# Miniprotein binders against p55708, part 13

Target 1, 336 residues: p55708
Amino acid sequence: MLHTTVTQLIGQTPVMSIDVPGRNATLVLKIEKNNPGGSMKDRMARSMVIAALQDGRLPPGGTIVESSSGNTGTGLALAALEFGLRFIAVVDHHAAPDKIRMMRALGAEIRYVEGDFREDEVAVVERQRLAAQLGAQLPGALFMNQSDNPANPEGYTGLVDELVAQLPDGIDAFVGCVGTGGSMTGISQRLKRNNPAVRTIAVEPAGSIVFGKPGHPYYQSGTGTPAGDEVGKVLDYGCIDEGVQVTDTQAFETARYIARRKGLLVGGSTGGAIYKALEFIGAGKLTGTVVTTVADGGEKYLGTIFDEEWMAKRRLLDPAIAAQLDGWLFGKARAA
Key: E = the ipSAE of ESMFold2; O = the ipSAE of OpenDDE; V2 = 0.75 times the mean of E and O plus 0.25 times the DockQ between their complexes.

## First folded at step 3 (miniprotein)

Design hD1 (at its last look DockQ between E and O 0.01; V2 from the best seeds 0.00; counts 0 for: pae O 13.7 > 1.5, pTM E .786 < .8, off the site)
Fold by OpenDDE base, look of step 3:
Parts: sequence; C-alpha cells; structure tokens
Structure hD1 (fold): chain B 336 residues (1-336), chain A 85 residues (1-85)
Amino acid sequence: as target 1 above (336 residues)
Amino acid sequence: GDSPEVEKLRKEFWELFQKILELYEKAKETGDPSIWEEIRKLQEELNRVMEEMKKLGDSEELKELVKYIELLNKWIDELRKRFES
C-alpha cells in the first residue's frame, strides 16, 4: 500500500532478539522508536485524538492541549496534522531541547510552565495544571489528559497484536516502563487476556511514587510519577505482577551499553527496562521470551545520556553497570 | 554549567512569560484596556530580557528562549490589533 499520510506509518515496528547465554531466555526488543514521531507515544496520541473526535468532545478545527515531555507531544502533533487541528504542548525546563524543536517543526505551539525547578526535578504537576487551564479557557480546545484518558491504553492493543504475530511461539514475560501507565496497562491487559500466565514487570525510576516508594528527583524523562503528582487513573495495578525501580545510572549506562555493544540507540527509560529485564533473567526470575519495548531512540539524548561529560558532571557514570551487563549477556566481563 | 547571569535571565523570562499569558487570557475575555496596558509594559521587559540573551550569545538554551519570546511577541501583536484598532 502506498501511504499518503505520515500517521499511516505508525505501527508494524520490527523486533530484535538478544540471546542471554546460559539462561533459557531471550530478550526481545519491540523497536517502537521506528514510529514516525520516534516513539511508541504515536500510537496512544492518535488513539486519544480519534476517540475525542468520535465522541464529539473535540470539534473539527479544534485545539488539542497536552502536558508533555516531548514524545506524547510529537505524537499529538502528527495526529493534529492528520485531522486539521491545532496543538499546544505544555512543557517544562526538563524537556529535551530536541524534543521541543521536533514538536515545533511539526507545527505545535509551545507553552512553558513557570517555576524555579531543579535540573533533576520534573514539573509534571504544573504542566498538567496549565494544560487543563488552557483546555478549559480556549474555545474548541480539549485537554487530552493522557494519564486519565482511557484511549491511552487502548492505543497499544495494536502493538500487542503485532507482537503476537511476530512471536508465534508465545510471550512469557513483558517488562515495561510506567509513566502515565497507559502502555503498561494496555500491553499487559491484552497479553494476559491472551495468556494469563504472562509475567508482567513494571519499571519506574528511583524517586517515582507509583509503587509507594519515597519520591525524590531523577533524570529519567517521560517515565515515572514524581512526588506531588498523582498516579494516572489509566494505570491498572491488577495487570502488574511486580513493580520495581531502576536508578538513573542503571538506565543510562544500559542505554550507552546497548549502543556500543549492539549498535542500537535506545532512550533512557528503555535502558532501565532492559537492565531490569536482564537482572530478572540473570536471577532466574524470568524465563522464555521476555519482551521489552524500545519506547524511543537514543538519538533524542545524544547531548545528555550519550554525552560523557554530561553524564560525568552529574555523577551518573558507573563502569560496574557495564561489567554487570557483560556478565548477563556474555557470561563474563569483556573489555569495553 | 550555566553562568549565574544566564540563570537569572532564565528565571526572569519564565516569570514574565507566565504573567503575560495570564493577562493575555484575561484581556481576550474582558477586553479591558488596563490589562492590555499591563501586557504592553511586560512585553517591553520581555524584550529587554531577549536583548540581554542575544548578547550572551551561543548557548542553545538561550537561543531556544529567544524563540519563545519571539513567539509570544507574535501573540501579543495579534492581541494589539484588537485594542489599537
């Protein structure tokens, strides 16, 4: 089929397997960075817009408003183009400059929240407040409210259908990141409906409050629920077998490792999910086909995660992580 | 790291930006000339900040903030047409 719109390029992403020596397990990466917006958020963004249009909550020629760190905003910008809508992205200081540039390039209007925030502090609460305000005040506007929007998890059903087709021998476990909870819920519910025996592991940043741990600042972007925010209503704890935390160092060093060893540029949250997946496999807690999504690409983090000076200045480098990964993936430490 | 001067300008930018947006919405709703005059004054301050940012030059962050100021100025100018027209 000859596609005529960019949104038609969403989905049908490839998978790549990573063998884990000495274990009856294979790590499978669903390469969602290959979506046209560069992340899995393209799926849920389009889903939310379609639902709003169908329900009449968003009028023709209306305005989409959302709080975003970049990936959701990029996806919404693409959906806005498809349906002839305006899009206002509400961002904070923590948003990667390249993500902002991408949204702007796609025609998004950018609004920044006010505040004196630390570099490692996420201003999600303020973004959501401002987005809600704009949605209420602007004629024909709708605040998408991704954390509480049921069309968010619904947007990932197609991802699971693809995975099932790509992995005919079955899926034994899913390790996913939890931010809003949409992808974790959408994927996990669908997988468990097909096979109740599927093991689901949700990964949040250390400092996130999703699983009741104390909140503190973290550098991972687009994932977790920071202190002072509320866990998204879309998150279904009932479909999560275990919730775990990953540190910024673990996540970012893993992302750096995957680039060097496998030639795949993955984002920070993905690095965290991969680390935890391998940790669980190494401990014998997960076996068989273990799936993790590459939620976005390392291309968006070349000046941060993949910049050694940036990492060093923030004391995020730890060679022990690379050694641990070598142990899991090769059975012994290899020269870097 | 950013110089103390850059940090100061960033803070000033955000304060002005938020205040202008709040007033902008009120001005659209009420059509009150007094609110417009306040926006105009804040726009002058915002432009001062922009010029200071341009002088400091080559920071990618400052370049981004300058773009935001330019965008906000466009919105203010559109609103101006309603009040000066």
Scores: ipSAE 0.000, ipTM 0.195, lowest interface PAE 13.7, mean pLDDT 89
Fold by ESMFold2, look of step 3:
Structure hD1 (fold): chain B 336 residues (1-336), chain A 85 residues (1-85)
Amino acid sequence: as target 1 above (336 residues)
Amino acid sequence: GDSPEVEKLRKEFWELFQKILELYEKAKETGDPSIWEEIRKLQEELNRVMEEMKKLGDSEELKELVKYIELLNKWIDELRKRFES
């Protein structure tokens, strides 16, 4: 179909498989980095904007406000361009310069919280305070509040409908990252409505508090809930069969492995989801068609995850991870 | 700042926009595609408001309002296509 607006290009993303024939499984990657803003967040950002316009919370010509220095901000910038809205992205000085440049190129206004905030949890709290303040004080403004916005998970309904059409033999499991809980909830609820037997596994960074584990710092961006922040209200624990943690080393080494061996540049959180999916397949815990999303592309992480010096300075390199992945992908299944 | 006549047309625009949103919610809830004909009729009323704005002059205020109505029409057309697909 010939489209006339950038947000009409959201969705209808392809799938790619990695067969694991010795383990009776196929890992299917839903390629969400192909969305025009480069991530699956395009879906939820547009969903949130449309819902706010539809119910009158956001007037035409109004102002979107959000606490984001990442993929949600890019998605909101695209939606703002389509619907003639102003977008203020509230960020802190931990934000990656290239992510800020992308939002600016798409017309976003950048507002930094005052102060350095040496702790990431404190910076997140201050960003959210400023975003809520701007939404309340500026006439015609609305803080999107992705963590508490029902239109966030609803934005992923189309992703599942695409998967069902693309995989007519069925989907046996979904392994997804959990940050706000929007994509994990939206995808899992819809999959279970289609097939209640589908296994849903939520992957959080080690150090994230989503499933009640002790908090500590982690380098995975765009995922997890750090100590001091609140778990997103949109998260439905009832649609998640198992919550698991993945270390930064596991996530980032897997992203690097997939780039080198399969030619697909994936983001860090995607590396974590792939690692856990393959671990579960390798252990015989998942069989059949196992889906995960390539939530964003590795192109955004060339100066971090794909930079050997950056990884080494943070003690994130571990050649044993590639050996594990080789064993899972090419080893024979054990009787279990 | 808007002139008094521009403010009156902004009020008409807002009332039409709210009616369209109410009908869209009904279409989502019921799945009834015929509601989109009612929405199309309201789009014709939006276009009449836009033409009245153009008749008032070529001020920056009127250009902004005309742009909002044009964007709203594109947004409504997209919502209709998604609903009917």
Scores: ipSAE 0.000, ipTM 0.245, lowest interface PAE 12.1, mean pLDDT 86
ESMFold2 (binder alone), look of step 3: mean pLDDT 79; pTM 0.745

Design hD2 (at its last look DockQ between E and O 0.01; V2 from the best seeds 0.00; counts 0 for: pae O 17.5 > 1.5, pTM E .796 < .8, off the site)
Fold by OpenDDE base, look of step 3:
Structure hD2 (fold): chain B 336 residues (1-336), chain A 85 residues (1-85)
Amino acid sequence: as target 1 above (336 residues)
Amino acid sequence: GDSPEVEKLEKEFWELFQKILELYDKAEETGDPSIWEEIRKLQEELNRVMEEMKKLGDSEELKDLVKYIELLNKWIDLLRKRFES
């Protein structure tokens, strides 16, 4: 099929397996960085726009507004182009410069939140407020509100259908990140409908409040619910078997490790999910086919996660993480 | 085309780079601190190559290689500190 629109390139992403020696388990990566916007958010962004148009909540030629760290905004920019819409992305200091540049290149308008925020502080609350305000004030505008939008998790049903086709021997577990909760809910619900025995592990940053832990600042971008924000209504706790936390160091060192050892550039949240997946496999808590999504690519983090000086300055480096990963993936304990 | 001298230095750079990477991998695997002394020696040779490149002129290619060596040095130093910590 000859595609004529970039949004037609969404989905049908490849899978890559990583063998775990000495364990009856295989880690399978669904390579969602291969979507045209560079992340799995392309799926839900398009889904939300279509739903709004179909329901008449978004008029033709209207304006979509969303709070974004970059990935959702990129996806929404692509959807806006498809349907002839304007898009305003509300961003904060956590947004990667290249993601902002990408949104602008795709025709998005960028609005920054105002305020003094720490580098490790997530300004999600302020982004949501400004986005809601713009959605209410601008004629023909709609605040997409991804955290509370049912079309968000619906956007990931196709991802599961692809996985089922790609993995005919079945899926035994899914390890996913929790931001808005859309991907975790959409994927987990669909997997469990197909097989109720599927184990689902939700991963959030240390400092996120999704699973009732104390909130504190963290560097992981586009994932978790920071203190002072509300957990997204789209999150279905009923489809999550276990919620766990991953530190910035664990997440970023894992991403760095995967690049060096497997040649795959993955984002920070993906690094965290991979770390937790391998931890669970190593502990014998997960067996069989364990799936994790590569939510976005490491290419967007070359000046941060993959920059040695950037990591060192923030004391995020820990050689012990690489040693642990070697133990899980190669059966060799690095001499500590 | 690059002068034979530039080509030689570039080749030497890449050879040193590969050796440093190999030793780094070995150090990470074994934890042997003596390997870092070997890396240090190679880093000295790398610096020699860099200085020789600087003497040959300011071609864009040489500038890029020099810049890369400088970045590599910083990277090696950071990794060493991490390994010794």
Scores: ipSAE 0.000, ipTM 0.152, lowest interface PAE 17.5, mean pLDDT 89
Fold by ESMFold2, look of step 3:
Structure hD2 (fold): chain B 336 residues (1-336), chain A 85 residues (1-85)
Amino acid sequence: as target 1 above (336 residues)
Amino acid sequence: GDSPEVEKLEKEFWELFQKILELYDKAEETGDPSIWEEIRKLQEELNRVMEEMKKLGDSEELKDLVKYIELLNKWIDLLRKRFES
């Protein structure tokens, strides 16, 4: 079909399988990095904007506001361009310069929180407070409020419909990342509506507080809930069969492994989801068709997780992870 | 989306809306009254899309979209009036 707007390119993303020899399971990757903004967040960003326009919370020609310097910000910048809106992205000075440049290239106005903030959870709370303030005070403005916005999880129903059409033999499990909880909730609820027996596994960074574990710093971006922040209200724990943690080393070494062995550049959170999916398959805990998403591409992390010096400086390199992945993907242990 | 027919009409609506906004921006920049004639023609297309939605039925999704189009028509008419005054 010949599309006329960029938002018409959102969705209809391909799937790719990874063979897992010796197991009664197939790992299927939903390639959400192929969305025009580079991530699955394009879906939820458009959903939130359309919902706000349709129910009158946001006037035509108005202003959307959000706290994000990551994939949500890119998705909202894209949606604002397409629907003739202004977009104010509220950020702090820890935001990656290339992510700011991308949002500016898409027409976003950048607002920094006041003061010199440390790289901690308090900065996230202050960004959200400023975003809410701007939405309430600026005429014709609306804070999208992704963590509380029901249009966030609703934006992923199309992803599940695509998966069902692409995988006619059925879907037995979904392994997904949890940040605000939007994608995990939206995908899991829709999958379970179709088949209540589907297993849903939520993956958070080690140090994230979503499943009640002690908080500590982590390098994974676009996922998890750091200490000092609250778990998103959109998260439905009832649709999640198991919550698990993945370390930065496990996530990032897996992303590096997949790039080298499969030619697919995946983001850090995707590396974590793949690692846990393979671990569960290898342990016999998941069988059949096991789906995870390539939530964003590794192209955004070339200066970090794909930079040897960046990884080494942070003590994140561990060759044993590649050995674990070889064992799971070949099905045999290597002996000395 | 829900049904192929609803998704198609939603797509047509948003494409027309985008074109109207682009023309409105030009009308503000140039002050050229002839641009409002182009906007009026797109409003006629928007109304035809709305009538096709009504022909499909009165599901909650279609009713909401029709109401939204009615709201946008009022918004466009208000802006046209302000330009002409």
Scores: ipSAE 0.000, ipTM 0.190, lowest interface PAE 16.7, mean pLDDT 86
ESMFold2 (binder alone), look of step 3: mean pLDDT 81; pTM 0.773

